VH-VL binders against UPF0178 protein Jann_2168. Designs and how they scored, part 23

Target 1, 156 residues: UPF0178 protein Jann_2168, of Jannaschia sp. (q28qc7)
Amino acid sequence: MTDETRQGRLILIDGDACPVKEEIYTCAYRHKIPVRLVAASYLRHPDHPLITMVMAGDAFDAADDVIAEAAAPGTLVVTGDILLAERCLEAGSVVLNHKGGAYTANSIGAQVATRAIMADIRAGLDGQGIGGQKPFSKADRSAFSNALETALRRLK
Key: E = the ipSAE of ESMFold2; O = the ipSAE of OpenDDE; V2 = 0.75 times the mean of E and O plus 0.25 times the DockQ between their complexes.

## First folded at step 22 (VH-VL; framework fv_rovalpituzumab)

Design x02 (from w02 with heavy chain G100K R101H; at its last look DockQ between E and O 0.47; V2 from the best seeds 0.00; counts 0 for: pae E 2.1 > 2)
Fold by OpenDDE, look of step 22:
Structure x02 (fold): chain C 156 residues (1-156), chain A 124 residues (1-124), chain B 107 residues (1-107)
Amino acid sequence: as target 1 above (156 residues)
Amino acid sequence: QVQLVQSGAEVKKPGASVKVSCKASGYTFTYYGMNWVRQAPGQGLEWMGWINTYTGRPKYADDFKGRVTMTTDTSTSTAYMELRSLRSDDTAVYYCAREKHGYLWGPDYYFDYWGQGTLVTVSS
Amino acid sequence: EIVMTQSPATLSVSPGERATLSCKASQSVSSNVVWYQQKPGQAPRLLIYGASTRAKGIPARFSGSGSGTEFTLTISSLQSEDFAVYYCQQYNNWPYTFGQGTKLEIK
């Protein structure tokens, strides 16, 4: 068998509570890019040569450390953790959140600032629903898939 | 690694004030809010308030409004909680706790790192 | 404020057995519930957020479920280190409020 993967490219998934794993796998197959799923414990994943999983263990930051250590130019990281994103950006990775938003060295500060403003707005609210999960929509999935496709085409 | 290190135990008289410090390290201080939670001996957890470490704006629980002031020093990555007009029922372990936000499929807010706690004893 | 009520106050279970802890909100908090574990002389430890999302580094034997007003923390097979006090907390409304805690002890 011949290795048809592009050398040096890798998708790293922060596997804990990732809602877009299937979209990642599908796109990875098309582009022949290996995927590494990282989580504290075992997660069900496709039995495919491009898909591997790393169980980081029960240490609180173990998964983050594994991802950050693997982060490098040519890698794409999918995470909703801004701190992890920052570490991976410093390592030269492309980083996407689950809704297709990109973390960049130039934009992460602005994103934090926006979050801070939103936090103050939230603090000013006394009613119900000051936080919480919103169902992950089809639009969110579509946005992510488009962003992922774009990112992978640019990934060297 | 993330660490929150609080100031040492305090013994105060009724009517006095106490100021507890919480020094953060291992992360960007202004990226995450800071909460203060106290626990009386043998009792449960009580939320006291939250501070936006980026803007410095606090939100206090109603039970503590007028008696509590939360502040930060970004240059030292330190959060402070001052409680005034102390009374015996203020005797408790006081915790600082980092509030992390999760952007998975919506905003979640949870306290992922805690200080070791500061015992404040109020007695005549 | 939203009152979080945990039950039972004390739960006695043998090692290796399943433990089920309940948390009830006085009004709907959607899925905006957090579970913490606290051992004597220690600060609380994050277990679950968003009612059902296990925090990083938390063993798979811990799981959370529920929405609206009824929430459950389950430990599928109790280990010796799991005996502690567990707290639920809502972040749906100000002020944040905690349950009174459930003490999980060895039977």
Scores: ipSAE 0.566, ipTM 0.861, lowest interface PAE 0.6, mean pLDDT 91
Fold by ESMFold2, look of step 22:
Formats: structure tokens, C-alpha cells, sequence
Structure x02 (fold): chain C 156 residues (1-156), chain A 124 residues (1-124), chain B 107 residues (1-107)
């Protein structure tokens, strides 16, 4: 059955430094959702009908532009970049970071406010703190996989 | 489109103060921390401090504590660094630099966008 | 404060060859090291973070490795545009500190 409404669910990966590609693929296979892996240059990926590699080229922000232009209701974007996340939320996508943080356009300002206050605490402005990032862990992978599953249920 | 544009070069006498501006565009200013880093001629990079652009609260490197002030004006998306009691060894290029991931995606204190630099020359 | 020490101070390498730059921390910084490239008259450019993760838009010939106190930046198949000063920085502890730089020269 063919009509003008041919948009299905779609996962868009901001691929340059995504540590959870395998978790995304596994979930996508289970749900039969196509995945576009978007990056400036070639990235290794499975030879599978659901997985498409999109090489955006070396133009400044070309990969971000490809993702944001494809973002729409029914899409899920995985990215660690706040600016890209904002663009995709405005386009109607669900957006996850690599640790499973899910954001909506309605909540992003409040989430930033909370995280900005936490940045003061980590800087030790209410006591001594340490800044550095923790390594990406097995628990982080599990949290992401669970969040992805939940987010895909909201995607129709 | 992210840009950090700094104020122009300054020549100052020892004992004076300098205030360098850094105007941000192409992103939401209050979502990312702003840092200041300097580089003396022929030398390496030195972190001076960080300012939380949402709360306006700074953290200064110990070597500058007491003579540096970092502020922001969120209405113009501009960060400022003022260095007082200038000495000849404060001659340097001063950079503003944006944190890569911003507040939402966790703390990071390394930088993906830098201003063009502001040369401050301290001479008698 | 954590001291970052880079070696060598200057490295001369022919085009097409490999360059290996070293950065040592005075105490463990886990994998919290970043590498920058700086060309004359320009601001630093982010290359590598987390010791080994390439930043967006960085060519594959740049790679980083290391953990703890010893870190390496490798440039495979050196190109003419790669001549610059390279800095490591740790972000494990406040204050964040930089190495003194390695100047990469084509010869």
C-alpha cells in the first residue's frame, strides 16, 4: 500500500564518536527500524538492509546539516552535541545522548539549568570538586539500551 | 556558524588593568561554559579560569586569583576577562574558549571553539 | 597541580612518514587528555580528546593513545599542512594544565 505518507520510524546516528553504535543496531534489528549512520567520512558498519552509511563530506557542519534536515516527527537522533540536539528537537525528533539522556523541546531549558548548577558544584564553587569525564562503562551501555527501547516506543 | 570574536589588541603600562571581551554567536550562550587561556610570546598555553555562563560564577586559576575578574553579559552573549595590576610578564595573547559538550552532556574542560586571541602588551 | 611534559621539543619528519609525539603527566590522569594543534597566528584546534577519540572533522591520520601518565599522539602519513605546534592538556584535575608543546617541522 503506497500513499503520500511514506514516513516511518528512522534512527539517525551522529556517527563521528558514537560509542553505542552496536547497541543501536541491535535494537534497530529487533524493531525493524532503519538506521542512518551519518559522518563526515566513511565509518565501518554492518552490511545489513536496515543500516545505511551517509557520508556528508568535509564541509563545516555538513554531517550536522544532513541530520537536522532529515529530522522530523518519527525520527530518533543519537548525538552528544547540544546544538545539533536543539535543531533536531525543533524539527520534531526524539533526541538521546550516548548515556540515554532523553530530552524534549519543552524540557531542555530546565535540564540545562539543573546541569549548569551541577557544573558549579563540580568546579568546587560550593566545595572542592574534580572536573574530568568518567570513562564510558558497561553500565552506561545498559542505560543507553534501556533508554533507546523506551524512546522507540514513543516513536510512531 | 559558532564564532567567538574578541576585542582588539591593547597596549598597557605596568600597574594598569585590561578588560578583554569575547562575543559569542551561533549557539545558546548560557548552555556552555567559557574559559580563558593565555599564551606568552614563544610559550605554551596557560589556563586562567572558567565562568559558568548560566550562573555567572567563575573559577580562577590560583596564579591569577586576586587580580582577575571574569564576568558575562547574557543579553549580548559576551564574556569578559579583566586582569589587574599588570606586569611585563602578562604580555600574551589572551583567548576565550568554549567547552565542547556544554552543561547538558556533562562537564568538560577542553575546547572546540576559540576566539581569535587578543594581544595584550605590557610595556613601560 | 599536574605537570604535563611533552617530548621532543622539536620533531623533524619527512612528508609521508609517521610522527610520534609524547606527553607525560606528573600523576595519573586516567584517560583525561586532550591534544590541540596550533599553527602560527592561529588559535589552537581540537584534535583528540579522551586520550584517543578524534574530534569532529579530524582526519583519520591523527590518532591518540595512552592512559595513566603516558600519552602519545601519532600522525601517520604526514602531510604538509600538519606542520604546527602540538599541545597536550589534562582535564582530570583543576587546574587544567598544558604541556609546553612539540613543534613539528617538515624536513
Amino acid sequence: as target 1 above (156 residues)
Amino acid sequence: QVQLVQSGAEVKKPGASVKVSCKASGYTFTYYGMNWVRQAPGQGLEWMGWINTYTGRPKYADDFKGRVTMTTDTSTSTAYMELRSLRSDDTAVYYCAREKHGYLWGPDYYFDYWGQGTLVTVSS
Amino acid sequence: EIVMTQSPATLSVSPGERATLSCKASQSVSSNVVWYQQKPGQAPRLLIYGASTRAKGIPARFSGSGSGTEFTLTISSLQSEDFAVYYCQQYNNWPYTFGQGTKLEIK
Scores: ipSAE 0.359, ipTM 0.739, lowest interface PAE 2.1, mean pLDDT 85
ESMFold2 (binder alone), look of step 22: mean pLDDT 91; pTM 0.913

Design x03 (from w02 with heavy chain K59R G100K R101H; at its last look DockQ between E and O 0.55; V2 from the best seeds 0.50)
Fold by OpenDDE, look of step 22:
Structure x03 (fold): chain C 156 residues (1-156), chain A 124 residues (1-124), chain B 107 residues (1-107)
Amino acid sequence: as target 1 above (156 residues)
Amino acid sequence: QVQLVQSGAEVKKPGASVKVSCKASGYTFTYYGMNWVRQAPGQGLEWMGWINTYTGRPRYADDFKGRVTMTTDTSTSTAYMELRSLRSDDTAVYYCAREKHGYLWGPDYYFDYWGQGTLVTVSS
Amino acid sequence: EIVMTQSPATLSVSPGERATLSCKASQSVSSNVVWYQQKPGQAPRLLIYGASTRAKGIPARFSGSGSGTEFTLTISSLQSEDFAVYYCQQYNNWPYTFGQGTKLEIK
């Protein structure tokens, strides 16, 4: 048996509330990159040699700690948590959000600032829908897939 | 690890003011909003207001407008809640609670970390 | 303001059994509901957000469901540490509002 998996590359998924797991798996297969799904408890995932899961347990932020500890140069992390993203960036990982946006050391501050401004706008609203998730669109999925492909091609 | 540590218990007379502090650690203070929630003895939770720790802009519940002021000191990562013109029915445990935005692709606003609470007793 | 009404006020259930807690909103709050657990002398603990998303570190036996005005928190198999007061909260509209709470006690 020959292992065609590129050594040193790894995709880490923040498994809780990740809407793009299937896109990640598909891309991982094409690039022969292992995927590690991390969550507090068991999540259904494909039975494939490239796909593994780590159950972090019931401690608060345990999954984040597991991901952050695994973060290193050559890894790609998928998360929408800006705090976790910051930890992983510090470790040398490439970090993508679920819409295909990249967290970088240079951009994370701007993203926080934008969020803060949006929060003030929200605070000024009195109507319905000041919070909550917008449906994850097909366009979002496409954008993520494209970003993931680009990121994996650059990943060494 | 994230921690919110509040100031100690207070005993006040009616008409007085109280200022409760909430010192945050283990995370970037200005990345997350801060809420204040109180709980009268044996009662439920009551939202008092929210403050943007980045800009300093607050939003108060209508029931407290004019009597409450929320502020922050970013240099010490501390949030403050001042309640004025205290009445006996203001007797409660007051909590600070960090508001996490959830995932950027779909903001959910939940309180993931709480202070230990500050008992404020208002009595003649 | 949006009124959140929880039922029942008190729920008596035996260890190992299923518990179902209800939360009703006076108007639609989409899926913008949070569930908290509170034990005596402690601050509330986050359980569920977005009506159905389990918070990190929360055991799988906890689940949330619902949208619009009807919401449910389910504990599939009660453990001894699960007996507490549970609160729902909406963040769809200002002001944020909590339900009055459901006390889950040992039968």
Scores: ipSAE 0.548, ipTM 0.837, lowest interface PAE 0.7, mean pLDDT 91
Fold by ESMFold2, look of step 22:
Structure x03 (fold): chain C 156 residues (1-156), chain A 124 residues (1-124), chain B 107 residues (1-107)
Amino acid sequence: as target 1 above (156 residues)
Amino acid sequence: QVQLVQSGAEVKKPGASVKVSCKASGYTFTYYGMNWVRQAPGQGLEWMGWINTYTGRPRYADDFKGRVTMTTDTSTSTAYMELRSLRSDDTAVYYCAREKHGYLWGPDYYFDYWGQGTLVTVSS
Amino acid sequence: EIVMTQSPATLSVSPGERATLSCKASQSVSSNVVWYQQKPGQAPRLLIYGASTRAKGIPARFSGSGSGTEFTLTISSLQSEDFAVYYCQQYNNWPYTFGQGTKLEIK
């Protein structure tokens, strides 16, 4: 029970739409940090002692609930869902998006405000074909890996 | 539990206006853009415009510029769409729809939560 | 404006079988295509975004593919609840545009 009450480092992956699972695994192996891959249904994953797959079931938000309930200080969450990110930040986790953007509970509002203003600027180009996301690139993967390294060092 | 609840069905005469409300709950209203989409009977979906719920600034599809006004009330987490100078071909179900990922990850111009729809019938 | 053309207009298939729905864009939209399901009297439901990524809670029998101008939604092992109208939408360029829909009905 004493080891179960200690804050251990843990990576939680919102797994259904995560494009950087391999980058997370590679970093986790290097740092010897356990990873919990959470999804509604089974996802193929490495057979490795550090990697645990959690199937949350088919309820619409079941995977998000599993992640948010596990979130705590010393935990790092990778997600592209801002509502889940907010819940995990409230629980004391470090949260990264898939491109390596880092968030804090007290800064998320300011970050959203900045991005909301950028959304107005993009909209001001009416009819010019601005919109849509670029494909996930090799540079995006590298940026995420670097951000993950930085974030894991902050968990110390 | 995210919900978008729209105002009830309306019957209007040609030349009148209609204002449809969309009350959001279960998330931070100002973090996600709101869109309006309509569907005429037996027809497909037509995007009408988008409103930035943080700044209150709208952008309208060209076909609706001059006739539509989109607004928000952040204190009640409610979006509004007003369509003026109604014609018979404006008879449709009108939906509000939330952008999936919000401004932080933007842009995402597709919708994970939709209101139940508001039928507007334009007839004499 | 980018025109999204769906085919066929109506597809009649039996439960347990496979359905393939097509969506063509008038110009390249990269992978910026989304699929919705709409049942009578209901709002559209998000199925697939980014051409191939399933939304949360969408069963594995739904899959999407394609890039550029040609996109496909595949429903394997059809269930009775899958009979509905399906719309594609592009989000590469303003204005957002939808296909006219494919009605999937019981044969």
Scores: ipSAE 0.426, ipTM 0.757, lowest interface PAE 1.9, mean pLDDT 86
ESMFold2 (binder alone), look of step 22: mean pLDDT 90; pTM 0.907

Design x04 (from w02 with heavy chain D62Q; at its last look DockQ between E and O 0.68; V2 from the best seeds 0.00; counts 0 for: pae E 2.4 > 2)
Fold by OpenDDE, look of step 22:
Structure x04 (fold): chain C 156 residues (1-156), chain A 124 residues (1-124), chain B 107 residues (1-107)
Amino acid sequence: as target 1 above (156 residues)
Amino acid sequence: QVQLVQSGAEVKKPGASVKVSCKASGYTFTYYGMNWVRQAPGQGLEWMGWINTYTGRPKYAQDFKGRVTMTTDTSTSTAYMELRSLRSDDTAVYYCAREGRGYLWGPDYYFDYWGQGTLVTVSS
Amino acid sequence: EIVMTQSPATLSVSPGERATLSCKASQSVSSNVVWYQQKPGQAPRLLIYGASTRAKGIPARFSGSGSGTEFTLTISSLQSEDFAVYYCQQYNNWPYTFGQGTKLEIK
């Protein structure tokens, strides 16, 4: 079998709590782009030549370090972690969150500012039923898939 | 790598005040809130309060309101917790703990990194 | 405030066996529960958040489940380094509150 992947392109998945892995695989197949799933421990993944997994081990930052070290121009990273996103952006990667939002050096600051304001609002509301994660919706999946498609078309 | 390094152990008399510092490194200080949690000897964990490191606005547990002040110095990436009118039952290890708000898509308010703790002993 | 009650206070289990720790909230906290591990002389360590999401770097043998008022931390096969005190915490309401902890000791 001939490797039809484009040299230099790579999708890196922060495998911890990633709800859109299937969408990533599907899109990766269409674009012939290899995918590297990174997590502390083994995660089930398709047996496909384009899909590989790295088990980083049990160190707290091990997976992040593996992803950050692989980050480079021509790579796309999928993560919701701000700190990891910053590291990957500095390395020249394109970074998407799970809902299709793109991280940029400029956007991260704005997003943090917004979150900070919302945190103060939450603090003032006694936090009654104000939890953390909302259920990941079909709309979220669709938004991510669209963003991923756009990002991969632009990926050099 | 992320690190939270706290000031050293303190011995205080009843009625005195103590100010514990927590120096953060390895990340953008103002991107994550900071919590303070204490643990009396052989006891469980008790949340004392939270501070928004971006805005500087704190929220205190009711049991400590009036006696506690949380502040930050963004220029040194350091959080401070001052506890006044100390009593013997304030003897505890005091921890700073970063609020895990690293995930923009669905933040959860867990404490992902902790300082090494600061023992404060209050005795006459 | 929301009271978090952990049970049992002490759990004796042999290495290689399964351990099940319970945490009950006095009112619904949705899935906004976090589990910590603490060893003697150390700060707590994050294990599980959002009731069931394993933190980065945490071994697969640790898992969390539950919603509303009943929560469980499970260690499928205990390793020697797993013997410690475990705390649950809710972050659904102010003030944040912890359970009193479960001590997991060697049988």
Scores: ipSAE 0.594, ipTM 0.869, lowest interface PAE 0.6, mean pLDDT 91
Fold by ESMFold2, look of step 22:
Structure x04 (fold): chain C 156 residues (1-156), chain A 124 residues (1-124), chain B 107 residues (1-107)
Amino acid sequence: as target 1 above (156 residues)
Amino acid sequence: QVQLVQSGAEVKKPGASVKVSCKASGYTFTYYGMNWVRQAPGQGLEWMGWINTYTGRPKYAQDFKGRVTMTTDTSTSTAYMELRSLRSDDTAVYYCAREGRGYLWGPDYYFDYWGQGTLVTVSS
Amino acid sequence: EIVMTQSPATLSVSPGERATLSCKASQSVSSNVVWYQQKPGQAPRLLIYGASTRAKGIPARFSGSGSGTEFTLTISSLQSEDFAVYYCQQYNNWPYTFGQGTKLEIK
């Protein structure tokens, strides 16, 4: 029974364009949770027993397929891709975006509905000043770190 | 696997209309906006308009207002673009293109998946 | 509307060399610029968005930079499959506008 303490908990990083890898590693060390860093090609990462680099290769969406196939209850996925998030939620994972926003089955629908309304607002403004992503900031890193801690404490 | 599959090539006379279809698969159709972009032979890309697949509301580029109608059928995950009063300089490949979602939270208005294109030839 | 101007119109570069493509906006578009690659007979393919973020499956030799009005696409070690036309597009304001394209020729 006691040799099962780490079974099922796993952090999966969508490594392409992930700005918070160091924050994830620091948190994973404290909680002793394995991390798989998944990307199309090699990404620099710490030499640590908890950290595994998985190179998915050059095929389109190969990294997403690796992550989604590994997703299960007890896994936490970090991604900014809503399609990947949907697949992982269907598999029972907890999903966080890079700014600490949590994706749940209920919240994805509401977030998309808000996006659709914002898209109509942008169209009514002829697209003025509503589009695009904000640059990643120090406050975003702190928000992510806090959200990750909270999510890991609740992970089954 | 996200796919946008467009209807086949068409040959039209000046003054006619054409309706191009774009069938989406591999994602939730109403979660992403749809754009139409054309490319005349040997020329660059020209944005024609956008439709909100969730609300059904289109927005047309100024040069096409009055001649274009964009619609959707959410039950078949299909977008349509109809261009009326065709003239010879409307000869082009017409693409549907899905608005993408980036790694940062919020709406993304660049195009991440494109249909294969539909050649419309207007000849007299 | 925002005019996107690309330069050069044609760039001839040997395999293994660095290619640098420029895109200038007529007014600030922040970082709301995307780069596409288009090969003959094919639809455009997304390369870079947000001026500098690689799309999924895009090799690390492609990089983008810039903000405001000046943007650059760099291919650090040109491969033979990189022969194509490259377009920039702004998505800061309606209407979405494209540059006229830069044709990259591999000698």
Scores: ipSAE 0.270, ipTM 0.698, lowest interface PAE 2.4, mean pLDDT 84
ESMFold2 (binder alone), look of step 22: mean pLDDT 90; pTM 0.912

## First folded at step 23 (VH-VL; framework fv_rovalpituzumab)

Design y01 (from w02 with heavy chain Y103F; at its last look DockQ between E and O 0.63; V2 from the best seeds 0.51)
Fold by ESMFold2, look of step 23:
Structure y01 (fold): chain C 156 residues (1-156), chain A 124 residues (1-124), chain B 107 residues (1-107)
Amino acid sequence: as target 1 above (156 residues)
Amino acid sequence: QVQLVQSGAEVKKPGASVKVSCKASGYTFTYYGMNWVRQAPGQGLEWMGWINTYTGRPKYADDFKGRVTMTTDTSTSTAYMELRSLRSDDTAVYYCAREGRGFLWGPDYYFDYWGQGTLVTVSS
Amino acid sequence: EIVMTQSPATLSVSPGERATLSCKASQSVSSNVVWYQQKPGQAPRLLIYGASTRAKGIPARFSGSGSGTEFTLTISSLQSEDFAVYYCQQYNNWPYTFGQGTKLEIK
């Protein structure tokens, strides 16, 4: 647990519709872990030595490529994008969704199976409620913050 | 990197059947549902149905129920749509389209990637 | 089923100008509306989902708004590549339904 170990850790934010940026920044300040906010175009962010905005440009999937190329053991990726999550897991990153759910290569298939069965149930229940996300709640933010703290304490 | 590649154009006579394929690459096929949408020449878009690529269970639009069969082959990451008892008004471009966000993060079922389309012409 | 009605059928505008396209649902679809762009001979392209969220790689000149039954797509300064047909779609209820399209033409 040296300065070198602390310098080797990195948080990568998939900027696409991330609702928990402030929670990530607060946690990163406590742990002194650098954060890269990655998106195709500029996103507003704090002026702080730990926070870097990376604009990937207009090329298709350029932001995903930047994140996946930076992903390695010792990195933590926050994304709601399963395709990006799979790439980052293969690179050895810890990956969290926006509600604090951890992706792991060993568990992603089981999680998908449960949700695929739910999709069948929704398809059989014709009517309102097959689409749309619930608004992001205060409980969701707390769950994410707790999961992030846990993940960072164990980040290799 | 995500691609949906469909089978080539077909010319059919009334009363025949057509089976269009849609091969997926660049992602895990069973993580995202697949939709079929058609577009008659010069016309708008019409949703035909959806198939759960994980379970293999389809849901068809009522206008096509009884004439359409949607299936998948997970070993080749390929979805299929078969339309039977073809009529002249079935002449259209048929698209496969992947639902957005996938099963894990649904229920946002907009279509983020589309195949190139397959023209099916029904003429005598 | 939910009917999506787009207006106008055709909108003639000049490059550099602002275009506003309307889409109305026959019943509330919350914010579960998506906009697609389609050019001749091409598949539709995702522009906006959730009524107002730009898809990856979509320029900032495209914006969406609305909730419930009324939705708009706005293109703040038209470029030559923006002349196409635009479709709204609801994904709140089965079956998914599309508007009839708005053709955006060079004036």
Scores: ipSAE 0.399, ipTM 0.753, lowest interface PAE 1.7, mean pLDDT 86
Fold by OpenDDE, look of step 23:
Structure y01 (fold): chain C 156 residues (1-156), chain A 124 residues (1-124), chain B 107 residues (1-107)
Amino acid sequence: as target 1 above (156 residues)
Amino acid sequence: QVQLVQSGAEVKKPGASVKVSCKASGYTFTYYGMNWVRQAPGQGLEWMGWINTYTGRPKYADDFKGRVTMTTDTSTSTAYMELRSLRSDDTAVYYCAREGRGFLWGPDYYFDYWGQGTLVTVSS
Amino acid sequence: EIVMTQSPATLSVSPGERATLSCKASQSVSSNVVWYQQKPGQAPRLLIYGASTRAKGIPARFSGSGSGTEFTLTISSLQSEDFAVYYCQQYNNWPYTFGQGTKLEIK
């Protein structure tokens, strides 16, 4: 709550399974916004004054807790975890998923509902390929970059 | 903090039914599905079924169809698993396990949080 | 159902050494494989999902690889707390199925 970064703009990255870190760094440089990468263990990251990393440790929710604690108005969180997104939204952060979709207090419920319906559809399928993530495409990366740019402009 | 707390151990006779509860806390209950997995003593893990906590719709393993019922109470954030017509080979530790989602657009269906387990002993 | 077969049944390795655990699917499960660790008297613990994605809070020494029918869990440098039973599971098809487990013990 007393973090100096809360006085300014900050991008928080859920480093666990983040496929768009490079896009985030690139955008952060353009906007001169600091980035805090949070993960359980050390992740390679650019040696740049805008880029910092926090190693949260091996506790299961440690990284999430660190991110959630840092979440505040003026921060942008990038995560694919809907639970973490919810926590960060409650804290006043702007939250983006890896494909550029925004979590909002008004939209997160609808997204969950949609997912729930899709889960039932999946459950009705007795065939193959009912699980797993779709491949992360170049189009997804572009969509995210655009969304990030838009979000950062709004964060000014 | 996410927690799944299950009901206590049960001792049942063959032919009886058992209903195990799993109370969830620390997260929005309806955001994540719930799985049930059992483990016989000294044996591996066996998936029993899944329930959509949002819609209440379950998916059961064929081996348990007709004998198992999974339900939820959203008001108490509790999942239930009832197993009927118990037999000796149903003796096992029964786990509830939350279906975690790594990514919003394409979730992986792993079990990220587990209850502490409920031992159900079926004996004459 | 898809049968998941783990090997070896028991793996004896010394602390600090590398451990490699195998999991084979009877048919392709894409990358929809998850690995769990289980210690005596405890519930399973999530390690890897999507065949190669390390779960939150899992040490970097754990890694997963593979696709289709062949999957591997690797522990680069075994720590004392890593000796346990490891299970693979597929979530590509109903019903979800687990391997029979590999017991990793101290050599």
Scores: ipSAE 0.549, ipTM 0.846, lowest interface PAE 0.6, mean pLDDT 91
ESMFold2 (binder alone), look of step 23: mean pLDDT 90; pTM 0.907

